# Miniprotein binders against q56419: the designs that were tried, part 35

Target 1, 326 residues: q56419
Amino acid sequence: MEGRTLEEVQEEVFKRHGVLVPKKELEDLAKALEEAGLLLTEKVEARLKEEEEKLKRERPMRLAGLSYPEGEREARAFLEAFRASYPGEGEEARVLLMPHLEPSRVPEVYGAALAALEKTPPPERIYLVGVAHRPLKEKAAALPVPFQTPFGPALPDLPALQALDALLPFELFNTPLAFREEHSLELPLFFLKGRFPEARVLPLLVARRSPELGEALKVVLRDFPGLLVLAVDLSHVGPRFGDTPLTRTLAEEARRRDLGFLERLAEGEPEAALAFLGANPTRIDGVEVVASLLPLLRERKGKVLAHRLDLEAPTLSAVGAGTLVL

## First folded at step 5 (miniprotein)

Design L22
Fold by ESMFold2-Fast, scan of step 5:
Structure L22 (fold): chain B 326 residues (1-326), chain A 93 residues (1-93)
Amino acid sequence: as target 1 above (326 residues)
Amino acid sequence: SEERREAEFALEKALWLIKRAAEVAKTNPERAIELLLEAARILTEAAIKLNDERLIEYAILVLEEAAFLALENGMPELAEKARELIERLEKLL
């Protein structure tokens, strides 16, 4: 019986190594796979055009049932579990920096953000600034529609969005499709809506450095005061991001760069934070967001509440996440 | 050789794409299918460079997942095309 099993294994190995793989046939198959991808792209583009029209009415949930629960009761319990994961008390936030990384990977970091929101008076509106993971037609964009959440729709602050649009040298509502699959807004919004169910939202994406956005926001915030939220992740290191495999030394360097960046922001020195990253480079998606919002971050002192570097062992890669109140 | 090192590097990318596809399959099935098709293409090209039939078996599994997701998400034409590619790869085993 053992000999039969070994014989079968040997025959299988022989068949695999004894058969000449036709190079031309495999090359033709690879080309056919590229053509299938192109056909998928055409179908996806047609669907995205239809989706863009729907996005003029509302932005549906995309991560419900995966990153957070669909039902309100389950979502509430989920949110409270994240708060419980952070043993500290929060600090009042006028500006909150929080992650948009998958929440289950850094529960204490989201817990720290929730703690800060508990100490913060309910705002009339939230300026939620995320990072564009897809190209925008302009340096920044907004989508002026209700964003669905398990806690009900987060309604847009249309007067404040219109005031912002009027001050910008480009059309603010320029790339609706960029918002279809945007976790840098959806994940923070889940937590923000859970804590401030009555607050209206300005959902903003930054693709490239826009000093005019920061200047315009400074003006708009005077007439339409609210909570400013920067939804950004920190260091992105390792092969998943085109880097060398992560070692303990490189992980400690990433933590040091993340904390050096956050501590300089906490001192009210955002230019020093950007200069620090220029001297100690790491892939932080939030760099363009911070660079755009300089007028709102200068001379605002605060505190780093939490920081974690999340290790993705299978890829030997890591993403940093932190919570900062200003 | 340089070609073998490039093929091994490409294989690492394919495995990462497969993992990424699994993570987004429920929320963005079209993106997951795109990632799986690209992974299958890379695995097929790596099979050529390394002369390794096991990579063809991996490509078949990846295409089976792509076909399943395509059917579940209202793309029967793409699912049929993926199944045709699977049949062609199976003939090489």
Scores: ipSAE 0.012, ipTM 0.563, lowest interface PAE 8.8, mean pLDDT 83

Design L23
Fold by ESMFold2-Fast, scan of step 5:
Structure L23 (fold): chain B 326 residues (1-326), chain A 93 residues (1-93)
Amino acid sequence: as target 1 above (326 residues)
Amino acid sequence: SEERREAEEALKKALELIKEAAEVAKTNPERAIELLLWAARYLTRAAEKLNDEELIKRAIEVLREAARLALENGMPELAFKARELILRLEKLL
């Protein structure tokens, strides 16, 4: 509205239609547009305040009926179908790297994660570390409330979360709204809760590299042992992600980048894994998570169970996904 | 500048679409959702020309409203479309 006067708008209408629009009518239209914008902003702000207040008590499912079934019976069948999509056997995990990409696009990768969980003794708690897709007030955040799933609520490990908060130089519970619509936690949690229904959870988001988080987690894990899960996707390539259209050569480069990264993590060399990515670390959204958790990943050897670069043909784009056990 | 004028026109168009969406949301939610998806596109265009991250944040909130209306009215395909656009825009922040 800042670019034109009402007199200029009125003159333009006269030139186009040969009629003068009264100034009062133009003023009323301008006011209505401003009020419509304010009403949408007020509605959005009011909704966010309501959801923030609700998030102090629980985190509801957002992707039920979209990415996984809402009903417990259907959810169980869905989970078993993913396990069946992976023909291999799993290996025990102390640390599990799994994707948070839409599960139906990479079922064998989630199946590999389920296979690993089958070989893993039920942990008392799961440290679930995802990637923040919304701004955080600090480098990392957690939400200390039950997360709803089709298998019942995943309960927070309050003592472990409080111990972690006490060791950090920032408020851990700093951005509740970032958890409202966060698939990097919700999608892995569906599989983790289905396999370990009694485990408590520490739902953690990383927005930027936080070495202090990794150091604090190393201390907390000694007093509160559990399964560490890095819920990260790998390469994001193609026009949908601001890159050039995917070619066979670029797809091969993305697969090499993903596998080289994962294999170095499997050798217990997370610094080498980060260095391998060179100048293009932002193509793998898990980089900030791995960089934050270095103390927990060093000298832990393991195995890459699955990898896929999922092609989105209409956009000539792809997202990498993998399962790594350490 | 000409870029500022183009951004202002895109912003004006986004506001017109938001107003129309608000007016029809209860009677024609499918149309309201389509209008909000287009409004987000114009806000993104304005953000690109002005190099303004706040307009990207506003576009995301418009897309959140579109997703909410889609879910409430049994249109999960449109909700999924809005979610994909939100994830794309968040990477620009």
Scores: ipSAE 0.000, ipTM 0.208, lowest interface PAE 15.4, mean pLDDT 82

Design L24
Fold by ESMFold2-Fast, scan of step 5:
Structure L24 (fold): chain B 326 residues (1-326), chain A 93 residues (1-93)
Amino acid sequence: as target 1 above (326 residues)
Amino acid sequence: SEERREAEEALKKALELIKEAAEVAKTNPERAIRLLLFAAELLTWAAKKLNDEELIKRAIEVLREAARLALENGMPRLAYEARRLIIELEKLL
């Protein structure tokens, strides 16, 4: 707190908690905390600085050997098995919506995404937009470093990332620690890198609705054309997500909700898709991503290739997943 | 009466911040802009406590001044923040 004025601390507390704390009280609290065990805080701070420093060089794999194979040959066979799980042929994608939940739970949905990528000409870059599962300092963030995969590092598109940063009202390269463990980027990236090994990536996380991000991306995509990927899961239903135990009726409702959302996106009507969810209470983690990217989704007609509501029987819960090509 | 006292304290603090912002606007424009943004938040909080639409209008005026200073001094991030807050507050009128 030493590098900040008490007035700035007071402002932050007011913004987060709506309370105006007297400066004297903040001074007294700081002294009490100093006396009551700051050695543990210093060790935690040192470890966080070390982890942040590592992220300046690269983003290591976290889910290799757990959600996908670590070795390149085994990873290639894994991709082929997922592609084989989808009997259809894909179609060319300008925009791809795909899931980020555990791939083994919905192999046919990832297979549909792979089918679409097979029909898509290799892009020079991929705009990979995931969902922040940890707090960000701003509404969105990016990490401009190589992301390790079993197929080699996915290299950042530095010129495109810098162009994007210049157009935003906030620092894009905030909160690097949020990327240390982020499956909404790592899992889709495994499949994207396997299909397009030469493509550079813009790894982006959305925490809150950012219309300025969508407007900036529309400009950047004109100068730096590429494949836009929305890595989002659909309905989250059941006790695991704060809902009642899954019934046949709730499962049917979730399927109708997911498909209604995807079908409206496929008609090039993203505002209608959001309105549909607003009228039908839901827990879809992609809402903030879609709301941020409206300018990129309007008037773009496409097709839903796959959808599945995956049942987690032990918890009587389910997560929806889909593949949409625009 | 407790809520009124808290709202009056917030309003007094907001006015102090606005005055300080005017004093430093030429020498430290970033500081002035941040003081105006904080003052607008305090005015908004007081407005909600007192159910006073006039304080919302005052907060919008303070935010417009913050946006103007930010644009004039090449700080588009702060200008955008002020403009977003104006849009949100206008919905409350």
Scores: ipSAE 0.000, ipTM 0.321, lowest interface PAE 16.0, mean pLDDT 84

Design L25
Fold by ESMFold2-Fast, scan of step 5:
Structure L25 (fold): chain B 326 residues (1-326), chain A 100 residues (1-100)
Amino acid sequence: as target 1 above (326 residues)
Amino acid sequence: SMEEKIRELARALAWLAEALAFLVKQGADPEEIKEAMEYFIRAVKLLYELVKNPETKELAEEILKLVERVKELLKQGRTEEAIKLIEEILHLVKKIAELA
């Protein structure tokens, strides 16, 4: 906005969009936002520095007592209940796609993931790739600290994280505060730590397509083998996500797109999975993660174990969730 | 450009919403929270007037409804529910930035 006046902005808006915004209101708002921003920045910045210092040592639980039980015994019973919600047997995974949606909304989908983990030999490390819900300074980031869980801390695999950082054209540990409140890592980690308590973790967030991340991970996985977990949700449809209220037609389209995406991944054809979605009109959450991890997903066949479109009645919206083993 | 200015306003709103959620979580002064929320409401109303995109206008209208619910929840001392709605507001504001 350097070198532009509020009068110029108002005139441009009128010319481009045919709307007239009062100059005084724009000036009053700009001043109010500047004053609020300055005041809140000082208070929030001081507190965020304290939180960032804590994040240098550990990542605390944020959703304990809300999305999962805080106590270890109760957490174990919770996992068993989720496993019991899926009537099938799992399949061994070298790559697991699982949701990060609130677990109580799709218990059978998390149950399918647990079934797959039961059939999977304990990995030395887990590459846990989630979706950034806060801005990152780079296309991807990691946080190299213990993540607290009811089953004890999930310890970072520091040698593997350092190897990954060395191969990337950007600093991997670039946005620690993005990890303070990140359910796409915390919720899958609860299940993964419960099943594999000894595994170390590489907690990774993707904000935008990063093919360099996938290429680097391919190299790191050769020297540091482990379980790759894509923690992604599928379609997001309805008014909460910018659509009209959920109809049966929209719900069926979301299911069709979710399953078509997953089935193509199961055939080892991630480029075909992305092409199938085109412009991603139902907003499948995992697109940027899959696009980043192409070298790890090609020619790897597997099976879709579960899929659900969860209805959010108050907003007439829905979110898709699935479990895929490769 | 005008599109760049709208994106800057959306980013400022996202930051303000994030700051507001953080202040509420930390038990900040109710008067400061009220003041910040009034600024947020004015900014969202401005975006509603400035953008021609129907999708963005619908998002702005949804944000205004959620802000009124947040005010009521805070008045009733229902802080955890208010925080959840503020986080939903933040998500919608980020969508406005993406659509711009």
Scores: ipSAE 0.011, ipTM 0.341, lowest interface PAE 9.6, mean pLDDT 81

Design L27
Fold by ESMFold2-Fast, scan of step 5:
Structure L27 (fold): chain B 326 residues (1-326), chain A 100 residues (1-100)
Amino acid sequence: as target 1 above (326 residues)
Amino acid sequence: SMEEKIRELAEKLAKLAQELAELVKQGADPEEIKKLMWEFIELVIELYELVKNPETWELARRILYLVEEVKELLKQGRTEEAIKLIEEILHLVKKIAELA
């Protein structure tokens, strides 16, 4: 979205997806869906309201038994296996960028994040910033409830969340339902809770760039110091993401874009990192998070610990993942 | 024609969604539920390809991510969780159609 108009983005979608659906056909579809689905739609809305009410008390695990083990003992062994997959030593982090891609696809990258966490003093709280995969009523949101993990519940830092809410020009706790199925928080939280079981969390989602969020967080972090975690994936390329089939050339370009982006962040130059992405900023899902958190990333030097481009041969697609400490 | 194909997909989607919801409520044969869920997912993907346009690209992208999650849940036998996501997908498909 950065440096592009809505019309330019829409034309890019046309070019990548080749969609030109006449208005009449969409109207006919809408009528057919409305007539047949009216009762089902009412049931869905009632169920969503019920789920929203449940989320006022706690956020249950959704990926336990799938992306990570459900039992605490098995979860601990799983976490240690990921750490062992990274042969290097970590670096202490004040800011950690880590992926939210399925962990089994990029074990060395999560292992590097674990290595960094081992070198980091236990924080009293973790500011966990993920990417919204569902629309939010505002540019960002938080859910102030315990998040269940195999290592016990990750408790919300209510004083820090309330301080943040007070500084924002919008209601922070605005879209509970967006947190029901959100892997960009759940997957990093598994690793963070395993390493720092006593830390409280601020689970934050960014849907669109919010400079006001970054400014507010800068203030809150002074009074409520903690570890800032950006849970973001990097390049998304190939047909699964509305792009052409992956070629060796496109894969090398994606790796180059990812590393150039991370390296500029490591130099404490987040504006330069965003500018480096140039004409295709939407191909990295972390762009909106980085753009929102500029005040927290400037002049912080660090190191890229790991990077991988995960190749999905059946779909001719790929997703980049990296670990960066600042 | 494309118009006939879109109508056919809409009719099949609505019928399968309703049948799927009823079978789940009744605790019906897991194999029959799984069969209908896969048909529903395939039709949603076909709809996504046909109705995706610049004005609805964000909704279409969300549907793509949810479809992948549903496929994984189905492979693991987590049918009730998959159905909740299918209901979400149906709601997003309806929003795409209404924005047209």
Scores: ipSAE 0.000, ipTM 0.165, lowest interface PAE 19.0, mean pLDDT 78

Design L28
Fold by ESMFold2-Fast, scan of step 5:
Structure L28 (fold): chain B 326 residues (1-326), chain A 109 residues (1-109)
Amino acid sequence: as target 1 above (326 residues)
Amino acid sequence: SLEEEIKWLWEEAKFLLEEAKELYDEGRYEEALKVLEEAAKLLQRLQELAQQTGDHEREALVLFYLAWAYEKLGDKEKAKEYAEKALEIAKEKGIEEVILKAEELLERL
């Protein structure tokens, strides 16, 4: 069956309401379901409250059996296969930028991250900074519980998390439900825990740029040294992301944008990296993370180990992914 | 512009779904069915646009509403197809509200 055009919808609105104007209601789809009264919203609220309560104890795996194997032996083989997909030896990282998109889409990029981790001395803790894919009550958040992985639980660094919370002008542990379904932490954590099984973690999400987070982290890292990981994807282009269908020119522009961004970060010039993105800084989901962490990225030189623009042919869209060591 | 079209279609579909529900509750079944047919057409267009723009959360939710509309229209096979698709995407992306809603709908089919 065919859908209706915008003109047909406007004609129907005119017929029904006697007015031909854009509707002014701005409502999300979940709120619309509640207003429509099609389902018992009490059940949804009860389940979310139950999940929030569970998150006080642990964060269970959500992508096991989907994005990575649930069994430890199979997970180890999977991780080694990704390492083998990258022909290089890597470089030592004090700061690691790695992707969080589906690993099977960019195996050589995750392989490069694994190669860097092999050259990196085991850290006592990992500051894992991802991108919030759900709204946070504040600009950033953390969840101070064990995160389950096929390699055992990644334990939180509670003293470091508490030190961070104390330095911030907002409550750090403000949106536990945002962590229930968060691949920007779960997917990188799978690889990080596989390589550094004894490291504790600080699982952090950034929703909006928070310079105060970067300043606080700079202080905390002096007292609690560790590996800083920015789990971010690069260019998002095509209809999947509200753009026109991908062309060779747009793909080439995306690759140039990604590499120019990464190369400026590798020179220790994060402000220049952000400026290089020009009028379209929001097309890289890591912009808010980099903007928040400026004090930790300045004057740190490094190397881009891998980059790929992964094409999703059915949607004529693409996502950039890269591995950068600083 | 795509987002403006999606907004118009969604708000209109939402309004039609509520109108159909009220007509159904009043026993005005023929009018409710006609309004549901109109809502289903708008929802199909929204599903196409959500898929095109890669908005998985919107896609899963719209697929659920298509399932609901077809269930009320008496087309249990289409309702099941759309609900299963909604559940698949919702589970993949962790959209808990759609998981719960789609599972409840599938139980009553």
Scores: ipSAE 0.000, ipTM 0.171, lowest interface PAE 14.9, mean pLDDT 81

Design L29
Fold by ESMFold2-Fast, scan of step 5:
Structure L29 (fold): chain B 326 residues (1-326), chain A 109 residues (1-109)
Amino acid sequence: as target 1 above (326 residues)
Amino acid sequence: SLEEEIKKLWERIKFLLERAKILYDEGRYEEALKVLEEAAKLLQRLQELAQQTGDHLREAAVLWYLAMAYRELGDKEKAKEYAEKALEIAKEKGIEEVIYEAERLLEEL
């Protein structure tokens, strides 16, 4: 925080966590951090190293009891309720784009994803590509351990992950701590594991566009065929994301950009989808994932099953969510 | 300016609503209700200003936030009234973001 203004710190906390922290509380925190030192102490570093070592064995549930039920029976009922929230029929997916925001906020969008999975033959493995919400040492990362779910552990596809690692110009397993609290993987995985309990998983995070990831995945998918899932949210608008409070004009622009992006992907034109967004003024976080996976998305036609721009109280912000089958 | 006043009110309301949530999670219900009551008062003031802007999304959103605040205060009658008003404006103006939220809130009441 040294060299940063109090206002900048407050704005960043609000943007990342959706919480507006009072100036007095931030001033007290800044003073405490200055007195304790801004660099990691040996004790803090030892604690982080211990957490990293634990992640070598398994990835525990973090959102059980908060975003989904802990018990298997309750989790199954919860999943079926989301499916029931979408009145339409699904379509078979070779590639599925689904959201990763809080499921209870967009139940019909997750329901559409579940409908698509009902029409999809059970894959041997799922390539689950989410968005890094914490810094990665490289453009992308994976964690090759079982991810716990209420439906049992989602087992990693170790041969496929090792094949992918071998083709990349960087270490794939480079930032284990980034996976400790990562909802862009945990929330979609809940639904995917519930529908495909026997499928192994490649849990992948993208922080910045990595064309080398897309090229490597094209090769790996040939030898290790599976379902590709892009777990991405769409527009992020409002004060939480650097805009003024949500207006009709901003909401209309966000919806227009979300749908225009998804429709171009549905036509098998991912470069056109990226070009349509330009500078990405409504902050679609799927941009870096799509830009990384271009070789896997070209010439795949499909259908947008659902879209919603969801209001976030108390931040007066909105997040776009959609389900696309390719 | 009017927009600056609206911005300041929204920032204060957001803070109060998030603080109320934290207090509820901590079991501090008496304090949470006092904070929600302050938020509802500011939301009523903001409703008056929103009508002056001609921004139907803002107007519908404020009415929806009032409905949520009164639901948390235990005033189901006012919560339903504000949610119905939010839904009416949202349906008339095609504001999909508020239609879903208002309908969902009315189902919970």
Scores: ipSAE 0.000, ipTM 0.222, lowest interface PAE 14.7, mean pLDDT 82

Design L3
Fold by ESMFold2-Fast, scan of step 5:
Structure L3 (fold): chain B 326 residues (1-326), chain A 103 residues (1-103)
Amino acid sequence: as target 1 above (326 residues)
Amino acid sequence: SLEEEIKLLWESIEFLVKSIKWLLEAAKKLYDEGRYEEALEALEIAIRSLEYAAEALQLLQELAQQTGDPKWLDLAHKLAEEIQRLAEEIARLMHEIVEKLSK
């Protein structure tokens, strides 16, 4: 038998999956939970506060060397390879829906997004709306700092962010920690910054439907025109997402659900898209984003460029991904 | 209201807990089949969900303290105990998988 060390196994897992399996951190977490009773441990709080302070200056790359290359030259070649994976031409986008799923899982879908960006005039700013995978203090949040990329920092549009904050009934800059490891912003931003290196960004996370966000964004977009990007994944099916193991029938239902949702958005009918999901009860990550942005999506017609349901064999699960231009 | 925010966090934590339990069961089945690398992949996803659940619990606990209502503090404590038990099960199975992969 092969006599690998624990450290060698962990390093191989990290390189393959971008995740370390930290036994000591799990043991430390268990001890912290026991000691604090209600998860209020001084050590955990100190660590989170230190990370929060760092996020006041910049948001560092977390997925460089894992989901995309660290170096600018290698990153550009990677981006070109994804564009080449989509055989079609794009269409000009005023609104782009694209995934935030690991790009290697759905290269043609990211290629379709790149094709759309290729046909789109360079915007002065990008409203990048992702899905919060960590809790927010409010329904939505933004982080007004430079986001590092292999193509240089994506600079925040501070005037537009301040205009947005002023119109909202809550503090927009409310949960910096939610941004420290947020792939729904980092992965789309890699592609957006590669295509539009001069564009400033409004990095926005939605945790729960916020109609006030959509209303405020409609006002801000009039005064600060830009590209609206909805960075959302579609169906989430299988044990990874609290469901039964994926079958062929469930996969076919997920594909049909995704396409029915996207097609209704392409018709300029976002309320019909949401109602369609209500009648077809499995999870789509984008629902809270679409529900928040209704005023920006109504009566905008467009086209679905790509769709894929990516199957994850170890978990018998699947995630849908699509590219839609409006 | 604070109660509405607590309920939304509770729903989010319940969803994450459900996901962790099913990933743990998937990992156990993969382990029983000798598919150790795939079992480890399932546990890595479970660990990520566990991290999210722990952060949501911390926020729920902060809001529960603001209410002063012992029912919400009791809920936070019960959720923390459940998350701790899942963390212990994940750590135990992960240790067994790593032992197998190191032989």
Scores: ipSAE 0.000, ipTM 0.372, lowest interface PAE 11.0, mean pLDDT 83

Design L30
Fold by ESMFold2-Fast, scan of step 5:
Structure L30 (fold): chain B 326 residues (1-326), chain A 94 residues (1-94)
Amino acid sequence: as target 1 above (326 residues)
Amino acid sequence: SREEEIEWLARRVVFLAEEPEKAAELINELSKTDPELALEVIFLIAWENPELAAEIVARLAKLNPEAAYLAIEALREAGRPEVAELIERLVKEA
C-alpha cells in the first residue's frame, strides 16, 4: 500500500514518457478517480446486496448450456452417457468422494460415481460438501434455498440445516454470495439430483479446516441420516497452478499422491491420509474438507473405483480426479 | 491511505489508458503485489470507458489468464456484466 505524492507521479511520467504533465491536471485527475472510485464502491455494494437478496429465494443454474445441457431430456441422456463411460459395477456408498472438475474431461470418474449411486439406496437427504472458491466470512457456510437443476430444484433440508447451525460456534448461513458461482456444488449436484430426484440437500462449503463442523455433522447425521458426499478434486500440477510444466515424473508423482491419499481414506485412516501428503506439494484441494470431516471418515472401509489425471493442453498442467466409496 | 492510493492510480494507469498493451503490462505487475488494487484500477477504467477496460483486460488475458479471470468475475459482481461479455468476446476473437 505504498502511496505516491503528485510530484512523484509527475516525475515518473516525465522519466518514462518525456512529457511534463501540469500538476493541476494531475490533481484534477486524482479527484476524478477518487469520485469514480467512491461511486463504483457504492454501486458494487448496492449490487452485491441485491444479488444476496435474490439468493434468499433460490440458487439458479450457472453452468447449464456449458458443463451440462439445459433441457431435462438432453441432461438425462448426458448423464447416462457418463454412466456408460465406466465399464465397472459400483458399490453401495454411505460416504462418496467424487470430483467437481469439468465432467467432460473425466467422464469415467463421474461414471464410477454414478455406478456407486446405482447401488446406493435412495437417501432422504444428501450432505453435499464442496470447496469454497470464494472467501467465506467463517470457515464453512451453507445456503438454505432450492438449487435449480435440469431435473428440477434440489430442495434444502431445512430442519437438518437448522440443527447443524444450532451446534456450530458460528453462523452457518454466513456468506450467501459465495454460492452464486460455485462449481464444486453445482457439478456434483447435477449428477446427484439426476439419480436421487426426491432427496433433499445440505449444500455446504469448506474454506478452511473446521473440526467443529465434523463434530456437529456427526451429531446431525445420527438424527437426520443421509448420504455424505465430498465433492473434491485431487492434485493440481503445472504452470496454471504456479508449478513447472508437466513432465512424466511430475505426473507420476501427482498420481502417486492422489492414490496414496485415497487408499488411506479407503482404509478408514483419514489422519494417515493427511499425514501422507505432508505439505501437500501437488495441491490436493480435498485436504481442508477431509480435515474438517475426520469424525465421519474414521474406521470406514471402502474402495477407490476410479482415478484419472486430466491433462490440460496447451498449459501442460493437470488436475487429478477420483471416485471413492466408504 | 486512500489519498495515496488515488495518487498511485493516477501515475500508473490513467496516463497509459490510451495504450492498452502497456496498461495491461502495468496491471499485470500490480496484480503480482496487490491483486485487490489491480481490480480497483480495472473498475475505475470500466466506469469511464467500458470498451477500453475490455480491451485492456483482453490483453491482460494473454499475460496473466488468472488475473483476467478474476477481473471478469469481479466486473460481473460489480454490476458490469456487459464489460465482462465484451472481454470474453475480444479474447475469443484474438
Scores: ipSAE 0.000, ipTM 0.120, lowest interface PAE 23.0, mean pLDDT 83

